# VH-VL binders against o27280: the designs that were tried, part 24

Target 1, 266 residues: o27280
Amino acid sequence: MDSMNVPEVLEIKRIVEESESVKTFIFSWDFRREVRPGQFVMVWDFRDEKPMSVSLIDPVRSEIGISIRRVGEFTDRVHGLSEGDLLGIRGPYGRGFELMGRDILLVGGGIGMAPLAALADEATARGMRVDALVAARTADELLFLDRLEAAGVNISTCTDDGSCGFKGFAHERLLTLEENHDMAAVCGPEPMMFQVMRILDERDVPAQLSLERYMKCAVGICGQCCLDDTGFRVCAEGPVFWSQELSRVREFGRYRRDPAGRRVPW

## First folded at step 1 (VH-VL)

Design l20 (framework fv_libevitug)
Fold by ESMFold2-Fast, scan of step 1:
Structure l20 (fold): chain C 266 residues (1-266), chain A 122 residues (1-122), chain B 110 residues (1-110)
Amino acid sequence: as target 1 above (266 residues)
Amino acid sequence: QVQLQQSGPGLVKPSQTLSLTCAISGDSVSSYSAAWNWIRQSPSRGLEWLGRTYYRSKWYYDYAVSVKSRITINPDTSKNQFSLQLNSVTPEDTAVYYCAKEIDYGGYFDLWGQGTLVTVSS
Amino acid sequence: QSVLTQPPSASGTPGQRVTISCSGSSSNIGSNTVYWYQQLPGTAPKLLIYSNNQRPSGVPDRFSGSKSGTSASLAITGLQAEDEADYYCAAWDDSLSGYVFGGGTKLTVL
C-alpha cells in the first residue's frame, strides 16, 4: 500500500485569483510527504485527472498551492469550484529543481512562473540572491509579481506588446540584463526556453528547464518523453532537465510531431 | 526614496516653445526598470498622456498621436533628468504638467512630480 | 471626449460601499490591464490599483479593483472621509499606442 499513488480527497482551503485566467488553489498538506519546487501533482476532479505544478510550498502554514490556467473543459470545471469544495490530489511526482551557488536567475513565461514562484521562495529562504525575468504576451498575463516582490526578488518584466516593462521577447530582455549568475531556472513556452537556454549557455550559466510535456513520463506514460531517435533518446522522469541534456535534442524549441509524424512548429 | 522635481515657466506666449524639466533623485534616468513620462491635466481634456522615454540598450520614445508632431522628450544622463519640449503652443495647451515614473514590473505610474501649471496666453 | 467612460460623480456615507465604473473597448480595457489613480484636492494623482486588482504598498485593503470584458470597477468598502477625491481609470490602448484615461469620478463623502 503506497499513499503517494492513491489520491487524497482534500478540501480547497483558499482560492487566490492571480489573473482573469489563473487561480491558485491552496490545500492543507502533511509535510511528512515532502514536496520540492519543480515537482507536480495529479489533480482529480472526480471525472478527469491532470498534472499541475506546485506553485506554493509553505511548511510553516502546512499548505501547498496549485496554480491552474483556464484552457479547456477540465480547467473550466476546476475554476468553477469554491472554497470548501473537494479535489483529489496524488503525488508529488517528478524531479524538483536543484539549487547551487549564491545567485540565481529565474526566467518564466506565463503560467511557467508558477513552479518558479515556489523556487523563488526556497532560494530566498536559503539566502540566495534572486533575479527574476517575468515574461508574457500582455501585462495581464504577468504572474506572481507581488509575491516575488514580497520575497525580496529583483524583478524585470517584458511583454510582447509592450504593455508592461520591456517591449519584446524574454530572450531580447535577457540580453540587456546583468550576465553574472551561478545558475538559472527556466519555465515557459518551449521556443522561449530554447532561446533563453542558448544565451545562458553562451554566458556559461548552468540552467535547469521545466518541460510540461514530460510530466506524463514521470507517472509512467512514456510516449511524450521520447526525443529525437538519432540524437538524445531517453524516456526519462522529468519535468526538470539540465540545459546540457537538452543541448543535443534537435527538436527542443523548434518542433514536435503530430499523430501522423509530421513536424509541427511550436 | 525616488523623487521627481519639476521646473519651468508658469506663462508661455502662443506660438512659442513650452519647455519643462524633471530632475530625478534616488534613481537613474537610464534605469532598465523605469520609463519616464509626461502627463498633463486640464479642465477641458482631463488627464492626457503625452509620451515617455526609456533606456533598454538604446533610447526609446513613445508620443501621443495628438502631440507627436510638436513634442520632444529628451533624457539627459549627465544631469539625471528628462525634459519636455512642446512647440507652437496655443491656449489649448494650458494645463498642469506632471512628470511621472513608470515601473516596468507593474507598467504603471507609481510616482508623480509635483506638477507645473503652464498658462498659454498673451 | 475621454476614451474611457466613468460616471462624473459618486457619493456615499462613512462605512458604506461605493463602486466606480469604467467602460472601454477591446483595444484598451478588453486587451490590457487597468490602473486606478486617486487625486486629492491640490495634489498630484497617486497610484491606487495596478494590474486590474493589485494594491501598491500603503494602499488600504478597503480599495479593490476588478475587470470583466471591456469594463472595470473600483470598489471602496468602509468608506471614510479621507476617501473624498477624484478617481481616474487608465489603460494602454493598442489602437492609439498610448495610455488613455477616464474622465474622472468626483467622490463625495456625505
Scores: ipSAE 0.000, ipTM 0.398, lowest interface PAE 17.1, mean pLDDT 83

Design l21 (framework fv_libevitug)
Fold by ESMFold2-Fast, scan of step 1:
Structure l21 (fold): chain C 266 residues (1-266), chain A 123 residues (1-123), chain B 110 residues (1-110)
Amino acid sequence: as target 1 above (266 residues)
Amino acid sequence: QVQLQQSGPGLVKPSQTLSLTCAISGDSVSSYSAAWNWIRQSPSRGLEWLGRTYYRSKWYYDYAVSVKSRITINPDTSKNQFSLQLNSVTPEDTAVYYCARYEDSSGYLFDYWGQGTLVTVSS
Amino acid sequence: QSVLTQPPSASGTPGQRVTISCSGSSSNIGSNTVYWYQQLPGTAPKLLIYSNNQRPSGVPDRFSGSKSGTSASLAITGLQAEDEADYYCAAWDDSLSGYVFGGGTKLTVL
């Protein structure tokens, strides 16, 4: 479709402050362009374009939301915008999450809760039981807790400093949770996702993991689409992958690619 | 290259169990990116999806509401095949039955089909 | 009756454009991607279009798909005699928790 490859200039309808460093920008959306949890859009500020996960999908209100963490020049400029200002939106792109079974576990770290919040909304709207493990460095960095509570999600938290919930890392908290789930969805820092995946594999829980760094491949911008020795094509298949796919990839949780495509340790 | 080979044509009496097998080559029945489907086609009802099985960390099964109480789909990793059993058949189950693959990574729904098996339910 | 509605027949002459429609509801086409299949006599259906408007390798660019609201269309430009076949649309249906098909359109090349 031609419209998917050309940015549409949309008005910022509403801005929600999620934390000191995260805002959700809400736009009217024509749902003739399908959008699924786990997909992303390209956000254009008329100077630079960056991939951002969709964090709110609301066909009833005809709205989407995009949650953006302030980490650099582009995101600083976007955070300076107000309701009524304009941004270019292109997409959606990428492979979204699949929902299976009656209950799901969500494990999110930091801004990784953004695509999982959209998934939680869809799962709860379908009448599924949703358990969420929300992880961050500090209590102030835990995202979407009020939204998840309002939706009836069973929430567990952990913070590195112990300022909210369990004191420790997501995988350490997961070891203290003994509930079985039909599936899991995981998004956050890659080392966290690797540890969580290993525990879920031991429990025989199929997991889908979202890899933020591979979003560009899905729009055809990336010159290299393979993850490593396996020959797996990220540009056709990301950003969401099943745990069995990632367990075969040597670089997952150990290595990343620099801008030149060279393998470097985390 | 993927190929799906189905069991031959059959006649089944009303109230009996219909049993069909789909043999897979060029892919694995336990492939993490694939789901294995049964679909039937009749002049009166057209194309009908019956169900699927797929492997992630364990086996999953989804069945169409219209046949859910009578249908079983069963993978066999040792033979690289999957089967369909449909209990208590009636003349309305007369159709050409197809197996077909969904491929998750590409998003290809029913990208490879078996040759089809005509099943006639008649005394 | 099929869950998705297609015209039972369509026709055209070589070189012309033909469009085949598919109508559904919010629980199927309105919420999920649309697929199109071509079926030649005596053969299994062949995947023609996926993800509303994408073509698998080997499908000529004469075939295109589109989706708007709860409806979808298959367009065939530069119609050829070999395009004479039955065409089916399909989508996942959230209410039924399964795939649904259109009733099929028999395309005749005159």
Scores: ipSAE 0.000, ipTM 0.403, lowest interface PAE 18.1, mean pLDDT 83

Design l22 (framework fv_libevitug)
Fold by ESMFold2-Fast, scan of step 1:
Formats: structure tokens, C-alpha cells, sequence
Structure l22 (fold): chain C 266 residues (1-266), chain A 120 residues (1-120), chain B 110 residues (1-110)
């Protein structure tokens, strides 16, 4: 039995450039340690440690992949690494997605497609019909289209500027789609997820949503993860939640908290 | 409860600018889930959508082709309101003007309406 | 005048079923969801149906919507006197990049 809290130093086996700002780092993995879509790992560059969603789970090749967007000092350093370089990996952590029924809708925005790409692989392997709505600001920021196509996923795209597919936001595109699904999984910017969740609730489609800000709650760090409107600090299990769980969180999709804990609109 | 309250003059002379304001209570004009619309209604043209504004990472504006050259919709976050300006009005612009919120479900909250008459 | 076509009038007696049609094109109803609005005299329109067939909270289940191809319809079962109003369909139009409305149907309860 291995301790999930002990980091392993792993060699970067392969790097896939997904876009100008996103790379997937692939490592050999011993699948005696189970990894599920929707779970995350802590990535350690020997200076800082950050949570990252698992975007590839491939037991046939004995590989996992971690997709990282360049948004700050840590991610800039990691993007500068090459195949053969070392990173520390601890985990996996958090609850993963649950699959139910015969068909699933995936709705992903930007880097939020990363955990959904891993979920698409599992859903197709189980014989489910998979429809994906992939949203981004521009065509160049749409992620994992090649992987989804190779897996036999039915893809719809949506860009803010109309450069690929529907011109508009994910929820606007979803309103024009009349297909029902047994379940949905959603990951992307919180305001987008809130809008999508409400539409799916009205259609009686049970949805699971993955929230990056709750990844720290799963490892016991709850400073900015969960603050309810009564002023209690609540550490919730995450990052994946059912829509019914999130409908009770008054802040979801409406407010964020600044470093002082004050409510700020999105 | 979300409410929209309209204000502005009901009589405008031809060639002048029509200006209306819609004050929002119970929601924020910068709410990510909402778009803020102006619609008018006249006996000759029926219901006509004029345009909308909404906030995401920046402000966006969409205007109906029929008025695009003359219309400006302007949000004001400090006063929690949005306004309509329609330039170079003609008698054809005589209508009841409504502001309305669009939150996922179409235009679910409407202002009371303002009758604007364009006449000398 | 109107981009979407509705009959100008409809009528029924209390307890009957009445349907109001709305026809458009591929750029509006054919590609986007349909909304229905009810307008009582002297009041602003009220959202009655969204997403082709969904009701907002507070709208009775005797109101229902449907869509097929480039056409939509509103059905009112168990017609009541208070249903006497003007009814408008609406949809986003991709070619115009804006919402379009039907000409309205005046429903009279006899």
C-alpha cells in the first residue's frame, strides 16, 4: 500500500502542445494506484506545489497526463521544461466523476476541457454516447478537439468571436440544442458553469460540475475554497459536485471572495 | 425580487435625441448571467428589439440593424442602471419603449414602459 | 412587417383548447429556441414559454409550447376568461444577429 501523500519524482516522458498557452505533460504511472477522471494531483517543481487536474488516463500505455495553462510564475517555469526533466507528483486527490445512463453531455470552457477529455475516454470505453460542447474565446483556444474526434465523440463548438462553430457563449449554444441526455459533466469558468447548470436543471438533466477553487478543500486547505453567506468557513469535498449540491451555495456563479474574504461580483 | 424602473421624457421633437434610463433593483447591471435589453412597440411595426448590453470580461453591445447607426446603449455600474440614446428621431420612432432583463429564460423581467411621442 | 408570422386573431370559449401558430425560417426558429409572451392591455409583455416548451415558475400547466422545423405553436387548454390577451412568439435570428418577434395574436374568450 502506497501513501497518496508521499510525492514521487517522475520523469516527463512526453509533452504535447495543445495550444500556444496549454501543454500536456505525460508520465509513466503505476495503475495499482487508481486514478479516476475528475481527480487532481499536486505538481511540485522543487520550489512550489500547485493542484492540476488529470487530463489523460491510459492504463494500456501505463500513462497519465496533466494539462497546464501558462498563467503565472509556477506555470511559466513548468512550461520551460523538456522531455526527460523531473517533476514531483503527489496524489491523486478529490472525488472523480460518476457515470450513469447511456448518454452524456460534456460542456467545457477553455482549460476546463482537460478533466472532461479524460472523462470522455472513460465514457466511450463504457459504450456511452458522448456529445461535447467545447467553448472558447477564439478557435485557437479550443482544446482537445483531435482527441475527442478520435474517440468518436460528437462535437459542437462555440466561440465568443464566431471563428469556429456557433458565435456566442456556451449557455447560448446549449439553448439551441434540443437533445436530452441522461447526465452531463461541466467544467470551465464559474459564471459559465452556473448558466449551464440552470439550463440543465430545467431540462431535468443531472449534472456534475468540477470547480478548481475547491481542489484545495479536498486536501484540507480551505482558506478561500468555501465561505457560506452566514460567515462560516466550510471545507467541502471536491472538486466534482452534483448540481443539486451547488444550487445550495449562494455564492456559486454570482460572487467570489477577495483576499480579505469580502464578497465581490464576478 | 428584481425590478426595472424606467424614466425619461415622453415627448421628443423630430431630429433630436431620445434618451431613456432603466434603473435596476434586486440584481446587478454587471451580473454575468444577465443581458439588458431595449424593446419598443408601435401599432405599425409591432414589437421590435433594439439592442442589448452585457458584461463578461468586458462590456458587449448588440444593436438591431434597423437602428444601429443611431442607437447607443450605455451601462452605468455606479448607479446600477442602463440607458438608451436614439439620435435623429423621426415620427416613425413613436412607440412604447421597454427595458428588459434576459437571464437564460428570455426576457423574464420588464420595465413598466415609456410612451415616447415624436412630434413637433 | 414582422419577421415571424402569426394569425392576427384566435378565439374560443371557456374550457376549450386553442392553438396559436408561429412560422419563421431556418435562420430563426429553425436554428434557435422559441419564446412566447403574453400581453394584457396596458401592461408590459410577460414571459410565458421559453426554450420551445418550458414554463417559468407561476405559469399554469395549461399553457404549453412546441416546435417542429421552422414552425412553433402555443397551446392553451381549459381556456379561461383571464387568458384574453395578445400573444407573441420570438426567437433569435442568426442572419440579423438579433431577436425577432411575431406580429401578435389577439385571443378573444367568447
Amino acid sequence: as target 1 above (266 residues)
Amino acid sequence: QVQLQQSGPGLVKPSQTLSLTCAISGDSVSSYSAAWNWIRQSPSRGLEWLGRTYYRSKWYYDYAVSVKSRITINPDTSKNQFSLQLNSVTPEDTAVYYCARDEFYGMDVWGQGTLVTVSS
Amino acid sequence: QSVLTQPPSASGTPGQRVTISCSGSSSNIGSNTVYWYQQLPGTAPKLLIYSNNQRPSGVPDRFSGSKSGTSASLAITGLQAEDEADYYCAAWDDSLSGYVFGGGTKLTVL
Scores: ipSAE 0.005, ipTM 0.424, lowest interface PAE 14.9, mean pLDDT 84

Design l23 (framework fv_libevitug)
Fold by ESMFold2-Fast, scan of step 1:
Structure l23 (fold): chain C 266 residues (1-266), chain A 121 residues (1-121), chain B 110 residues (1-110)
Amino acid sequence: as target 1 above (266 residues)
Amino acid sequence: QVQLQQSGPGLVKPSQTLSLTCAISGDSVSSYSAAWNWIRQSPSRGLEWLGRTYYRSKWYYDYAVSVKSRITINPDTSKNQFSLQLNSVTPEDTAVYYCARPDYEGAFDIWGQGTLVTVSS
Amino acid sequence: QSVLTQPPSASGTPGQRVTISCSGSSSNIGSNTVYWYQQLPGTAPKLLIYSNNQRPSGVPDRFSGSKSGTSASLAITGLQAEDEADYYCAAWDDSLSGYVFGGGTKLTVL
């Protein structure tokens, strides 16, 4: 059975405006198709299809939510939709987060808080102690603070410009936080995740990191399905990877590629 | 993994129906990940998209305005293929016909081998 | 003719940079991503660029795409003899509800 690959045309039940640039689209969901934090769905507006992380998983209300940042033609069109409009959704896809231990640190940057908000809900429902470091460039780009607070999460914030919380980057703020977590989950810009991973590794905290660019690899669409530096191995499943897996990936956090495919530093 | 193999006659008389078939391997014709397209190429008109079919709870069909009155694209789930029928052909329908599947955000990454169809008496 | 406008020909010598332009309107390039295809003699078109500026696996980094407003460009740096081919831009057109293509540019490597 491949219900995940059969597109469901779903009605937008509710839209939550998270910020000027981010909306969460909420749909009724049949939880006979399980979905886990860290997984994504393919969202289809009847023209183009894009992978989007699941940001809300609510089996009690039979709802899922998908948070979308306005960043291009597809997302601009989706942001123009209203409650009652239809979108195609297939999935979920990809490797979700795994929870272990009694306490967890979440480190999220910008829209990277979307999959971590769903994870926070699951972790708190399991009785875990949850600490979240929420990072953004400015205060108005900090996401899900109200949801995290309602869930009982202990929140720390930082902004590059100092408009909310600590003035500085996520990894600089992390150095001022306590070290005693059983695990961590990290999602945000790659340079942020790389620096955070290094600190967590030094503290012997196992971390899972979510990499948006590997979402298409999990579906089998991506032509860049190679996680290691050997050049001969088949791509590992994403988008969630343990930090130990990422230690072998030469590109992670060090450089990106321009439109011509040339290496450029972060 | 996905491959497209075309078959059909290379010569059609004016006013008759052009009929081509595209056999799919490595994917299902009813797969959500695909829309099944016909594109032709001629010296006079260049590359021209003709239409597509795809499955989303039911079959959908989109046709280019220029051929909409003459064209039919039909999926066949039992044979895992899709076909093109173009009615009332004229010499201007002489072209290399390709079946194609988009991926990469709608870009055509998988093409059939192409079939030259000549419309002549 | 073609909905998207390309120069019919372009030329360069090995090692040079060549740019091929593609001009459209608000209903196609202005609203949607641009694709580029390379066609060698006797073969089907091959996807070279998608999403304005992304390369599929196996396409050399010498090829790059860009989009500004209703226009797009394909750039080839370090031009090589094997780059001699026909190049086509393409996009979805909202007003026609279908894909549209440029007329093609024949690139000659001198």
Scores: ipSAE 0.000, ipTM 0.380, lowest interface PAE 20.1, mean pLDDT 83

Design l24 (framework fv_libevitug)
Fold by ESMFold2-Fast, scan of step 1:
Structure l24 (fold): chain C 266 residues (1-266), chain A 120 residues (1-120), chain B 110 residues (1-110)
Amino acid sequence: as target 1 above (266 residues)
Amino acid sequence: QVQLQQSGPGLVKPSQTLSLTCAISGDSVSSYSAAWNWIRQSPSRGLEWLGRTYYRSKWYYDYAVSVKSRITINPDTSKNQFSLQLNSVTPEDTAVYYCATEGYDILDYWGQGTLVTVSS
Amino acid sequence: QSVLTQPPSASGTPGQRVTISCSGSSSNIGSNTVYWYQQLPGTAPKLLIYSNNQRPSGVPDRFSGSKSGTSASLAITGLQAEDEADYYCAAWDDSLSGYVFGGGTKLTVL
């Protein structure tokens, strides 16, 4: 029949104010379309379309949630919407996180906690022990602490400025946590993820990392999937990658490329 | 498409050290996605895993209990190879020695094998 | 002295189904995935099955693997003359912290 990937127009059922700059938009969802933590949807405001990670997956209430940070014209317009207003949603896309073992460590920075919050819900529902290291520049940028606590997650926090929890970066806080886990999931700024990955690899903890810049690759935009390796393309398997795959990518955590392919430091 | 090429002496005297090298192409010896293994095969013992090395933020080494006191596996990042050193050999160490790649607990590519005879 | 137990030999005629068993314990097959290797005379072992039942590219679908409890099986359907080889099962062993192999099964066709 219809070969087009067409957005469905959905009513905003509920809006949760996560912080001054972040809101979670909740929609009724037909779970005949499966959604997994780590997947994203395309959000359409009838003028522009942007990829957003799914932050809430609730098949009991038949709801999904999408957490959006206010960072530009599109997100500012979406933040101006109210319950009852309409958005187009297309997806889900991308590969989700894989859970294994009994114990999982989540390491999230800023909005990177959004897909990890959905993962925390799934992991706790499976009876896993969940430890979360929640990192941000300041206390007001720490996200989902109440939700994680309600789910039974063991929470550690750190802020760059020391306004909440450990004063320092995520990797510095991780070094003071001597506990090893069966696996880890990491999402946040790429330099943070690189440092965290190095520590987890040294501890022999397999990690999955979610790379925001590769969300478009999962919907078939191959140009943005090219990394430093000639001919290496990650578009089919993004945005979530195992640490062992990323360790072969020389640019991960070190530099990025501009539209002309030139190296630019983080 | 990883390829492994073995080299080393085929005859070693009892009490001496057996030394073999495995040259790697198609991947880096310091690749996080791989481990580098030595296995041997003899008519009396069959296939016997000897050990492995792999790189995270540092090098790790795992050795089989049967050879742990005599074995060293050593990566060389400059030459993209890894070696096997087995000390104080006896005639019971006579075997065909293989190097092999490991990805996610899979011994997926094997070198051609080297017959090592331990005799006087 | 193999940690995993295989029959030393198996035989069949062309077109038949042949099954090779591999028995272990809770520390190896019971808790970890099973691999199968095919070894033709004078050659290195080649990976035939991984993750209990997955085939690498280039391995015919006549070869299949299965695992139940502490035992695994390799099945070859539509047996062909070129399948004559030694077959080895393998798994990681938690108590030994290393890979263990079966003693091998010599498959004879005819």
Scores: ipSAE 0.000, ipTM 0.389, lowest interface PAE 17.3, mean pLDDT 83

